# Designs tried in a protein design chat: VH-VL binders against q8ixk2r445to577. Part 284

Target 1, 133 residues: q8ixk2r445to577
Amino acid sequence: FFGMLQNKGLTDYCFDYNPPDENQIVGHQVILYLCHGMGQNQFFEYTSQKEIRYNTHQPEGCIAVEAGMDTLIMHLCEETAPENQKFILQEDGSLFHEQSKKCVQAARKESSDSFVPLLRDCTNSDHQKWFFK
Below, E stands for the ipSAE of ESMFold2; O stands for the ipSAE of OpenDDE; V2 stands for 0.75 times the mean of E and O plus 0.25 times the DockQ between their complexes.

## First folded at step 12 (VH-VL)

Design u21 (framework fv_zigakibart; at its last look DockQ between E and O 0.82; V2 from the best seeds 0.00; counts 0 for: pae E 2.7 > 2)
Fold by OpenDDE, look of step 12:
Structure u21 (fold): chain C 133 residues (1-133), chain A 119 residues (1-119), chain B 107 residues (1-107)
Amino acid sequence: as target 1 above (133 residues)
Amino acid sequence: QVQLVQSGAEVKKPGASVKVSCKASGYTFTGYAMHWVRQAPGQGLEWMGYINPYSGKTKYNEKFKGKATMTSDTSASTAYMELSSLRSDDTAVYYCAREKYTDYYFDYWGQGTTVTVSS
Amino acid sequence: DIVMTQSPSTLSASVGDRVTITCRASQDISNYLAWYQQKPGKAPKLLISAASELQSGVPSRFSGSGSGTEFTLTISSLQPDDFATYFCQQYYSYPYTFGQGTKLEIK
């Protein structure tokens, strides 16, 4: 699967990665932003290694969860996907993080109208359902 | 270079409608939300709402629901805002403004369109 | 709605003066505050975002500070080109709202 990763509950919002420096593509937080279909910042790939890859740059980046955090951060992809980079995209649209055993949910950031994907206890909420478009 | 060019000044009677256009160039039109902001004579700025040209999704300030209708034409890279049932207090300069990517403030503005409502 | 209140509404100053404009939010908006400059007959121009981040091309004599409910725009040494109306804007939550403006005029 590849393309824009869009949230079902938070309509019209997609995974977005826009690092401040194009030469420093790792270490920043993945956010949610209005879907725009331009690719690049909103183009992701779900791989057979259960990675969510941001492959617009070389080396390729993979979404990871750092210890003790509930945010998604961009790391470098590895030959063998580390445990903190493994996600299961379920048939029902839920995105499950194997290591934390939590689901990715579209959530409000500090700003009432800014959104980010966060790890939360798994529920049946549409805010925890995602699809590639 | 990014440019937002709006349609010319309008003079309308009360009860009439007006449609203001905002033609975008210098960037991918569907890639950025377009907002509308009005400014009554000698007054401050009021946020009216935005449209996502990619999906067509809109969000309105409650104050302008039923008053303003935002649309877009991707083939023309143009955003439109229609004002209905015009009243004298709708007299204002109307701006289109591009949202800074992922930052929610406005980096580029149209030159403004003056709408005058008078009997 | 979040109300943004600027002070003063009008400010008379001379070239070379240090000028401070204040913007207060009716509730905590963190640092989601932008400052704009508007000259007569022109669209607003973005000066500062995130309360203190100076935009590219804006002279260094402009600075912003504050967080929560109180914010300030400072011009360290006023230049002739700076006489204009200034607006603050919160983008913490919808609907986005602006201050009523501060007209900076020549004394």
Scores: ipSAE 0.618, ipTM 0.877, lowest interface PAE 0.8, mean pLDDT 94
Fold by ESMFold2, look of step 12:
Structure u21 (fold): chain C 133 residues (1-133), chain A 119 residues (1-119), chain B 107 residues (1-107)
Amino acid sequence: as target 1 above (133 residues)
Amino acid sequence: QVQLVQSGAEVKKPGASVKVSCKASGYTFTGYAMHWVRQAPGQGLEWMGYINPYSGKTKYNEKFKGKATMTSDTSASTAYMELSSLRSDDTAVYYCAREKYTDYYFDYWGQGTTVTVSS
Amino acid sequence: DIVMTQSPSTLSASVGDRVTITCRASQDISNYLAWYQQKPGKAPKLLISAASELQSGVPSRFSGSGSGTEFTLTISSLQPDDFATYFCQQYYSYPYTFGQGTKLEIK
């Protein structure tokens, strides 16, 4: 799967990665932003290793969640995907993080109109449903 | 170099409509939300809403729902705002403004379009 | 809606003066505040974002501070080019709202 990873419930919003330093892609949080035609920051690949890759730039970044955390952070991809970088995109659109046993949800950042993807207990909410466009 | 160039001034009678244009250049038009801001004579600024030119999706300030219609033409890199059923209190300068990518504040503004509604 | 209140509405000052314009939000908006300068017949120009981040090409005599509900724009040593109207704007939540403006006039 390739393209912009969009939320079903929070319409018109996509995964977006905009690190402060374009030459240092590791360690920053993935956000949600209005879907746009610039594929650099909103283009992701879902791989056979169950990775979500930011691969419009080298070296490739892979989305990870550190143990005990709920935020999605960019790490370097590895030859064999680490467990904290494995997500299952289910047929119903849910995005399941294997290590934590939680689902990715569109969530409001700090009670504002800004949004981020966060891990939450899995539900049937459309805010936990994702698809590539 | 980012530039937003708006259509010229309009003088209209009550009940008419007007369509203001905002032609963008120097950046990827579909990558940035385009906002519209109103300034009545001698008054402050009022946010009217935005269009996402990539998706066509809009969000309006409730005050302007039914008055303003925002559209875009991606092939022309142009955003439009149409004002319907004009009244004298619609007399204002109307600005387009580009939203700074991921930061939400307005980094570039059009020169403004004066719409005057009088009998 | 978040109400933004500027003080003062009109300010008279001389070249070389230090001036401060205050903007108060009706609720906590963190640092999601911008300051704009507008000259007669011209579009607003962005000066400061995130309450304190000076925009490229804006003279260093401009500075912003504040968080939450209280914000200030300071101009150290006014220059002739600085006489204009200044607006604050919250971009914390929709609808975005502006202060009523502060007209800075030459004394």
Scores: ipSAE 0.466, ipTM 0.833, lowest interface PAE 2.7, mean pLDDT 91
ESMFold2 (binder alone), look of step 12: mean pLDDT 93; pTM 0.940

Design u22 (framework fv_zigakibart; at its last look DockQ between E and O 0.91; V2 from the best seeds 0.77)
Fold by OpenDDE, look of step 12:
Structure u22 (fold): chain C 133 residues (1-133), chain A 119 residues (1-119), chain B 107 residues (1-107)
Amino acid sequence: as target 1 above (133 residues)
Amino acid sequence: QVQLVQSGAEVKKPGASVKVSCKASGYTFTGYAMHWVRQAPGQGLEWMGYINPYSGKTKYNEKFKGKATMTSDTSASTAYMELSSLRSDDTAVYYCAREKYTDYYFDYWGQGTTVTVSS
Amino acid sequence: DIVMTQSPSTLSASVGDRVTITCRASQDISRYLAWYQQKPGKAPKLLISAASTLQSGVPSRFSGSGSGTEFTLTISSLQPDDFATYFCQQYYSYPYTFGQGTKLEIK
């Protein structure tokens, strides 16, 4: 699966990664933003290693759960995907993080009208449903 | 460079409608939300809403629901805003403004379109 | 809706002066605050975002500070080109709202 990773509940919002420095693409938080279909910052790939890969830049980045946090950040991809970079995209659209045993949910950032994907207890909420488009 | 060029001034009677255009150039039109902001004579700025040209999704200020309709034509890289049932208090300069990518403030503005409503 | 209140509404100053404009939000908006400059017959121009981030091409004499509910725009040494109307804008939540403006005029 590849393309825009869009949320079902938070309509018209997609995974987005826009680092402030094109030469430093790791260590920043993955956010949600209006889907725009241009690829690039909103182009992701779900691999057989259970990675969510950001491959518009070399070296390639992979989404990881930030240590001790519920946020998603960008790390470099590794030959063998580390545990904090493994996700299961279920048939029902849920995105499950194996290590934390939590699901990725579209959530409001700091009570603002901006949004981010966060780890939360798994529910049947459409805000925890994702699909590639 | 990024440019937003709006249609010319309009003079309308009460009850009429007007459609303002905003032609974008210098960037991928569908890649950025386009907002509309109005400014009554001698007054401040008022946010009206936005459209995502990629999906066509809109979000309106509640104050302008039923008054303003935002659309876009991707083939023309143009955003439109139609005002219906015009009243004298709709007299204002209307701006289109591009949202800064992922940051929600406005980095580029059209030159504005003056809409005058008078009997 | 979040109400943005600017003060003063009008400010008279001379070239070389240090001037400060205040913007208050009716609730906590963190740092989701932008400042714009508008000259007569022209569209607003973005000066500062995130309360204190100076935009490219904007003179360093402009600065922004604050967080939560109180924000300030400061011009350290006023230049002739700076006489204009200034607006603050919150983009913390919809609907986005602006201050009523501060007209900076020459004394």
Scores: ipSAE 0.772, ipTM 0.918, lowest interface PAE 0.6, mean pLDDT 95
Fold by ESMFold2, look of step 12:
Structure u22 (fold): chain C 133 residues (1-133), chain A 119 residues (1-119), chain B 107 residues (1-107)
Amino acid sequence: as target 1 above (133 residues)
Amino acid sequence: QVQLVQSGAEVKKPGASVKVSCKASGYTFTGYAMHWVRQAPGQGLEWMGYINPYSGKTKYNEKFKGKATMTSDTSASTAYMELSSLRSDDTAVYYCAREKYTDYYFDYWGQGTTVTVSS
Amino acid sequence: DIVMTQSPSTLSASVGDRVTITCRASQDISRYLAWYQQKPGKAPKLLISAASTLQSGVPSRFSGSGSGTEFTLTISSLQPDDFATYFCQQYYSYPYTFGQGTKLEIK
């Protein structure tokens, strides 16, 4: 799949990657922002290796979760997807992170009206449901 | 160069409606939420809400639900705000303001549209 | 709603003076605070975002500080162009709210 990765529960919000320096795409957090389709910051590819690729930039970025963390961080993609970069988009729309056994959830940053995707225990919440458009 | 150019001043009778326009240029209109802020004479600023021009979705300050209607025309790069059932206390300058991408504060403002409600 | 309270409401000062304007939030807003300058008959102009980040083209005599509930805008040496009304604004949560303003007047 390729497109804007949207949240069902937090309507009108999409995965967004806006690194402060376009030449330094590694190590920054993925956010959620109003879906806008501008540029390439909200376009991701879900690959046969179960990666979520930010392939607007070369070398390509892949979303990862570092051990013990709950934030989604950009890493460089590798020839064979590392375990921390594997996500299963399930039939019910949940986005499951294999290594951590947790689901991606739309969450408030510091209880504000700014949002980020975070790993949480899997539930039936629509805030854990995602789709490409 | 980013510009937001608003429609001209309006004088209205109580009970009428008014539709203020905000024409954007110099950037991708659908990429940025457009907010509306009012300023009553000699007073501070009051946030009214926004529209996402990409999706057409809106969010209103509860104070203005039912009073204000925000729309946009993406082919014209123009945002609109309509005020209904005008009263004297709706007299104010109304600004459109662009939300800074991913940061939420307002980086560019229209010049303001004065709406005067008098009988 | 988060109430933003500015002080003072009016400040009289001379060219060359150092002035400070404070803004207090009714709850913790982290660093989600902006400062705007507004001259009569004009739209507000963004000066500072994220409590302390100067916007491009804003003179370095402007500075911002604070986090949580208390914030300060400082002008280190007033210039004639600085006499205006200043507003703080929280963008931590909806509805976004502004301080009532501080009018900086020439003495």
Scores: ipSAE 0.668, ipTM 0.896, lowest interface PAE 1.7, mean pLDDT 93
ESMFold2 (binder alone), look of step 12: mean pLDDT 93; pTM 0.943

Design u23 (framework fv_zigakibart; at its last look DockQ between E and O 0.93; V2 from the best seeds 0.83)
Fold by ESMFold2, look of step 12:
Structure u23 (fold): chain C 133 residues (1-133), chain A 119 residues (1-119), chain B 107 residues (1-107)
Amino acid sequence: as target 1 above (133 residues)
Amino acid sequence: QVQLVQSGAEVKKPGASVKVSCKASGYTFTGYAMHWVRQAPGQGLEWMGYINPYSGKTKYNEKFKGKATMTSDTSASTAYMELSSLRSDDTAVYYCAREKYTDYYFDYWGQGTTVTVSS
Amino acid sequence: DIVMTQSPSTLSASVGDRVTITCRASQRISNYLAWYQQKPGKAPKLLISAASTLQSGVPSRFSGSGSGTEFTLTISSLQPDDFATYFCQQYYSYPYTFGQGTKLEIK
């Protein structure tokens, strides 16, 4: 699939990638922000290699979770998807990270009313359900 | 250059309604939430809520639910706030303010619209 | 609601003075704090975000510090253009709230 990756429970919020320096896209955290439908920051592609690609940037970015971490970070895509960049979008909408065996959840950043996707133990919460718009 | 231009001052009687406009220019209107903030005479600032012009979704400060209605017209790059059942304590300057993309604070403000409710 | 309390409410100072305005949050808000300047009859103008990040076009004599619950706005050498009312604002959680303001007056 491709498009804006939205959260079912946290309505009107989408995956968003807005690095502090638009020319240095590697190593920054993916966030959740109000869906706006414009520009490249909210457009992602779910590929046959189970990657979540930052759809319009060259060289293309792929979402990864580094070992021991729970944050979703932008890496460069590789010819063969590394294990830490593989996510399974399940039929029920859960987004499962294979290497960690955890699910992506819409979570509060520092307990505030700003939001980020984080890895958490898988549950049936709507905050762990995702779909492309 | 980003600019927010609000409609002119309004004088209303109690019980009336008023609709304040905020015309945006210099940026992609649907990409930024638009907030409304009021300032009663000689008082501080009070956040009223926002609208996401892309989706039409709103969030209100509970204090203003039922009083304020926020809408937008994407084709006109304009946000609106309607106040209903006006009372004298609704007299204030009403500002629109643009949310800084991904950061939530307000980077640009309209010039303000004075609404006076007087018998 | 998170209450933002500014101190002092009114401050009299002379050109060249170092001025400090304090803002206290009723709970921890990390660095999700902005400072605004408002002159009579004008909209607020953003000076500082994230407690300490100076906005483009704002003179370097302005600085912000603090995290958690205690924040300060400092003007290192007061200029005539700086006489205004200053507001802090938390954007940590809804509803967003402002301090009551500090009016900075010329002595």
Scores: ipSAE 0.744, ipTM 0.910, lowest interface PAE 1.3, mean pLDDT 93
Fold by OpenDDE, look of step 12:
Structure u23 (fold): chain C 133 residues (1-133), chain A 119 residues (1-119), chain B 107 residues (1-107)
Amino acid sequence: as target 1 above (133 residues)
Amino acid sequence: QVQLVQSGAEVKKPGASVKVSCKASGYTFTGYAMHWVRQAPGQGLEWMGYINPYSGKTKYNEKFKGKATMTSDTSASTAYMELSSLRSDDTAVYYCAREKYTDYYFDYWGQGTTVTVSS
Amino acid sequence: DIVMTQSPSTLSASVGDRVTITCRASQRISNYLAWYQQKPGKAPKLLISAASTLQSGVPSRFSGSGSGTEFTLTISSLQPDDFATYFCQQYYSYPYTFGQGTKLEIK
């Protein structure tokens, strides 16, 4: 699967990675933003290693979760995907993080209308369902 | 360079409709949300809503629901806002404004379109 | 809706003066605050985003500060080109709202 990773509940919002420095593509938080179809910052790939790859740059980046955090951060991809970079995209659209045993949910940043994907206890909420387009 | 060029001034009677255009250039039109903001004479600024030109999805200020309709034509890189059932208090300068990518404030503005409603 | 209240509504000052405009939000908006400058017959121009981030091309005499509910725009030494109306805007939550404006005029 590849393309824009869109949220079902938060309609018209996609995974977005826009680092402030294009030469430093790791270490920043993945956010949600309006889907724009331009690719690049909103182009992701779900691999057979259960990675969510951001492959618009070399070396390729993979979404990771830091220990003790509930946010998604960009790391470099590795030959063997580390445990904190493994996600299961279920048939029902849920995106499950194996290490934390939590699901990725579209959530508000603070109480604002800015949005981010966050790890939360798994529910049947459409805000925890994702699809590639 | 990024440019937003709006249609010319309009003079309408009460009850009429008007459609303002905003032609975008210098960037990928579908890549940025386009907002509309109005300013009554001698007054402040009011956010009316936005359209995502990629999906066509809109979000309106509740105050302008039923009053304003936002559309876009990707082939023409143009955003439109139609005002219906015009009243005198709809007299204002209407601006289109591009949302800064991922940052939500407005980085580029059209020059504004004056809409005058008078009997 | 979040109400943005600017003060003062009108400010008379002279060239070289230090000028401060205040914007107060009816609730906490973190740093989701922008400042715009508008001259007669022109569209607003973005000066500051994120409460304190000066935009490219904007003179360094402009500065913004604040977080939460209280924000300030400061012009350290007023220049002739600075006489205009200034607006604050919150983009914390929809609907986005603006202050009523502060008209900065020559004394």
Scores: ipSAE 0.852, ipTM 0.942, lowest interface PAE 0.5, mean pLDDT 95
ESMFold2 (binder alone), look of step 12: mean pLDDT 93; pTM 0.940

Design u24 (framework fv_zigakibart; at its last look DockQ between E and O 0.62; V2 from the best seeds 0.00; counts 0 for: pae E 3.7 > 2)
Fold by ESMFold2, look of step 12:
Structure u24 (fold): chain C 133 residues (1-133), chain A 119 residues (1-119), chain B 107 residues (1-107)
Amino acid sequence: as target 1 above (133 residues)
Amino acid sequence: QVQLVQSGAEVKKPGASVKVSCKASGYSFTGYAMHWVRQAPGQGLEWMGYINPYSGKTKYNEKFKGKATMTSDTSASTAYMELSSLRSDDTAVYYCAREKYTDYYFDYWGQGTTVTVSS
Amino acid sequence: DIVMTQSPSTLSASVGDRVTITCRASQDISNYLAWYQQKPGKAPKLLISAASTLQSGVPSRFSGSGSGTEFTLTISSLQPDDFATYFCQQYYSYPYTFGQGTKLEIK
């Protein structure tokens, strides 16, 4: 799948990646923002390796979760997807992170009025449901 | 330069409707949410809601649901707000305002449109 | 809804004075607060975002401070151009809300 990855519960919000340095895409957090399709910031690809790729940039970025963390951050993609970069987009729309056994949820970042995708215990909340458009 | 130019002042009778326009220039219209803010005489500023011109989706302050309808025309780079069933207490200046990308505050404002509802 | 309460509602001051306008939020809004200046017959103009970040072209005599529930706008030495109405606005959550305004008048 390729396009803007939207949240069902937080309607009209999409994954958004806007690193402060265009030449350094690694290590910054993925956020949620109003869907707008502007530039390269909201376009992601879900691959057969269960990666969420930021592939409008070379070298390509892949969304990862570091051990013990709940935030989604950008790493470089690898030839074989590392376990911390594997997400299962299920038929019910849930986005399951295999290594942590948790689901991606739309949430407010603790120190801001930014909405962010965070790992949480899996529930049936629409805030844990995602789809490409 | 970013510019928001609103339609001119309107005088309406109670029960009528009015459609205020906000024409954007100097930026990618579909990349930024457009908000509407009311300023009634003797009152401060009230947020009315926004439209995402990319998706056409809107969010309304509950106070204005059923009163205001926000739309946009991408080919004209123009946002609209329609007020229905006008009453005298709808008399106000109505502003459009652009949301700063990812920061949510309003970085550019239209000049305002005065709507006067009188018998 | 988050209620924003400004104090005072009217301020009389002279050119050269230091003035402070306060804004209290009914709940913690972190630093998601903006200050606007509005002159008669004109649209509001953004002065400060994130409680303390001055916007480009805003004179350095303007400053903002605070976080959580209490915020201040300070003008260190009033100029004639500063007589206007000032609004705070939270953008922490919808519905966005404004303080009732502080009218800064010449004494």
Scores: ipSAE 0.333, ipTM 0.787, lowest interface PAE 3.7, mean pLDDT 90
Fold by OpenDDE, look of step 12:
Parts: C-alpha cells; sequence; structure tokens
Structure u24 (fold): chain C 133 residues (1-133), chain A 119 residues (1-119), chain B 107 residues (1-107)
C-alpha cells in the first residue's frame, strides 16, 4: 500500500511530514494536515516489513516510536526493521504499533487546533481508522 | 513566484449577490488551503473561512454561514467566494490568502476586492 | 471566540524611536500568534510568526515576544517605511481572529 494515509474519523486529514531541512529528514514529528494530493510530504508506503516509509527523500525514512513517547517521529529505515518501527495495518483500518500495543489515533495537538497522530489504547473509533488513497 | 490576483471592484444593490475570484499562480493550487478575510472601511481584519481546493472541503466562520459560499476550480487555479443577500454592512475589502503549509498563518495575499453595497 | 485586543489603537512616533505594540488574547494561545503590517490600499504583509519568528526579508529591527496571553511587537529603531497599521492574529483555534489594529503615525 502507498499514497496518502488518510484518517477516517478526522475527515480530509492525512499523514504529513515536512522537515525543516530537506537534508535532515529524521528526528521530527509526523503530523496531520489537510490532504492535498501533491505526493510529496504526504506520500507514504506500507511495506512487507510492516514499516511506514517516507520514500520522498534519500536516505529513506521510516516512522518510529521511541520509548516513553506517544508521538510518531521519523527515523532512518534499516535493513531489518526495528521493533519500534513495526506497525500492523489491519483490515478494519486500525493501525497497530506492535511494540507499544497501542493504536494510532488522530488527535488534537496539545494547546493547538492542529492535529497529530498519537498512540492510544485501541478502540473502535473512526479516529483510529486509516486508509491509503 | 507565488501570486494571487483577485477580480475587480464591485458595486451592488442591497439584496443582490456578488462572486469574487482569486486566481493563483506560481505554486500547486490544490496543495494549499485558500482562506478569505474581509476588512470593513477603517476596521480590522475578519476571518471568513477556508477551502481545501484538493478535496473541496470548506470551513466557515459561523458569522458568515449562509452569507459566504466558497468554491474552487482546479482547472483554472481559481478560488471563488460568493456573497448573497448583500447588505450595507457587507461593504468591505475582501482578501484571499494562502495558508502557509502546515503552519496555519497567511504567507501570500491577494490585492483585495472592494465590494460596495449601496441603495 | 478568542478576542485579540491591541494597544494602543494609535501610536505617534518619530524616526529612530523604539516602539512597542501589545496584543492580548482572551485566553492562552501558546505561541500561535502572527504579526502583519498593512499599508493603505495594500494587503497585509506577514512580519512575524509563532510570536517571535521573523519572516524572511523582514528587517531585523522588528522583533516579537510573548506567549500565553500577552504579546509584543517591537521596532527597535523606527524607519520611514515602518509607518503603517499593524495587526496581530491568533491561529490557535477556529475561528481565527485578529486584533483591531495599531496605526503607527509620524509624530
Amino acid sequence: as target 1 above (133 residues)
Amino acid sequence: QVQLVQSGAEVKKPGASVKVSCKASGYSFTGYAMHWVRQAPGQGLEWMGYINPYSGKTKYNEKFKGKATMTSDTSASTAYMELSSLRSDDTAVYYCAREKYTDYYFDYWGQGTTVTVSS
Amino acid sequence: DIVMTQSPSTLSASVGDRVTITCRASQDISNYLAWYQQKPGKAPKLLISAASTLQSGVPSRFSGSGSGTEFTLTISSLQPDDFATYFCQQYYSYPYTFGQGTKLEIK
């Protein structure tokens, strides 16, 4: 699967990654932004290694969760996907993080009217449903 | 370079409608939300709403629901705002403004369109 | 709605002066505050974002500070080109709202 990763509950919002420096693509937070179909900052790929790859830049980035965090950040992809970079995109649209045993939910950014994907306990909320478009 | 060019000044009678256009160039039109802001004579700025040209999704200031209708034509890279049931207090300069990508403030503005409503 | 209140509404100053404009929010908006400059018959021009981030091409004599509910725009040494109306804008939550403006005039 590849393309824009869009949320079902938070209509018209997609995974978005826009690092301040195109030469420094790791270490920043993945956000949600209005879907725009440009295929640059909103193009992701779900791989057979259960990675969510940001394949717009070289070297390639993969979404990761660090210990103690509930946000998604960008790391470099590795030959063998590390545990903190493994996600299961289920048939029902839920995006499950194997290491934390939590689901990715579209949520309001703290002290903001913007939105981010956050790890939360798994529910049947549409805000935890995702699909590629 | 990014440019937003709006349609010319309009003079309307009360009860009439007016449609203002905003032609975008120098960037991918569907990649950025287009907002509308009005400014009454000698007054401040007032946010009216936005449209996502890619999906067509709109969000309006509650104050302007039923008054303003925002649309877009991707083939023409043009955003439109129609004002209905015009009243004298709708007299203002109307601006289109591009939202800075992922930052939610406005980095580029149209030159403004003056709409005058008088009997 | 979040109310943005600017002070003063009008400010008279001379070239070379240090001037400060204040913007107050009716609630905490963190640093989601932008400053614009507007000259007669022209569209607003973005000066500062995130309360203190100077935009490219804007002279260094402009600076912004503050967080929460109180913000300030400072011009360290006023130049002739700086006489205009200034607006603050919160983009913390919808609907976005602006201050009523501060007209900076020549004394």
Scores: ipSAE 0.546, ipTM 0.856, lowest interface PAE 0.9, mean pLDDT 94
ESMFold2 (binder alone), look of step 12: mean pLDDT 93; pTM 0.938

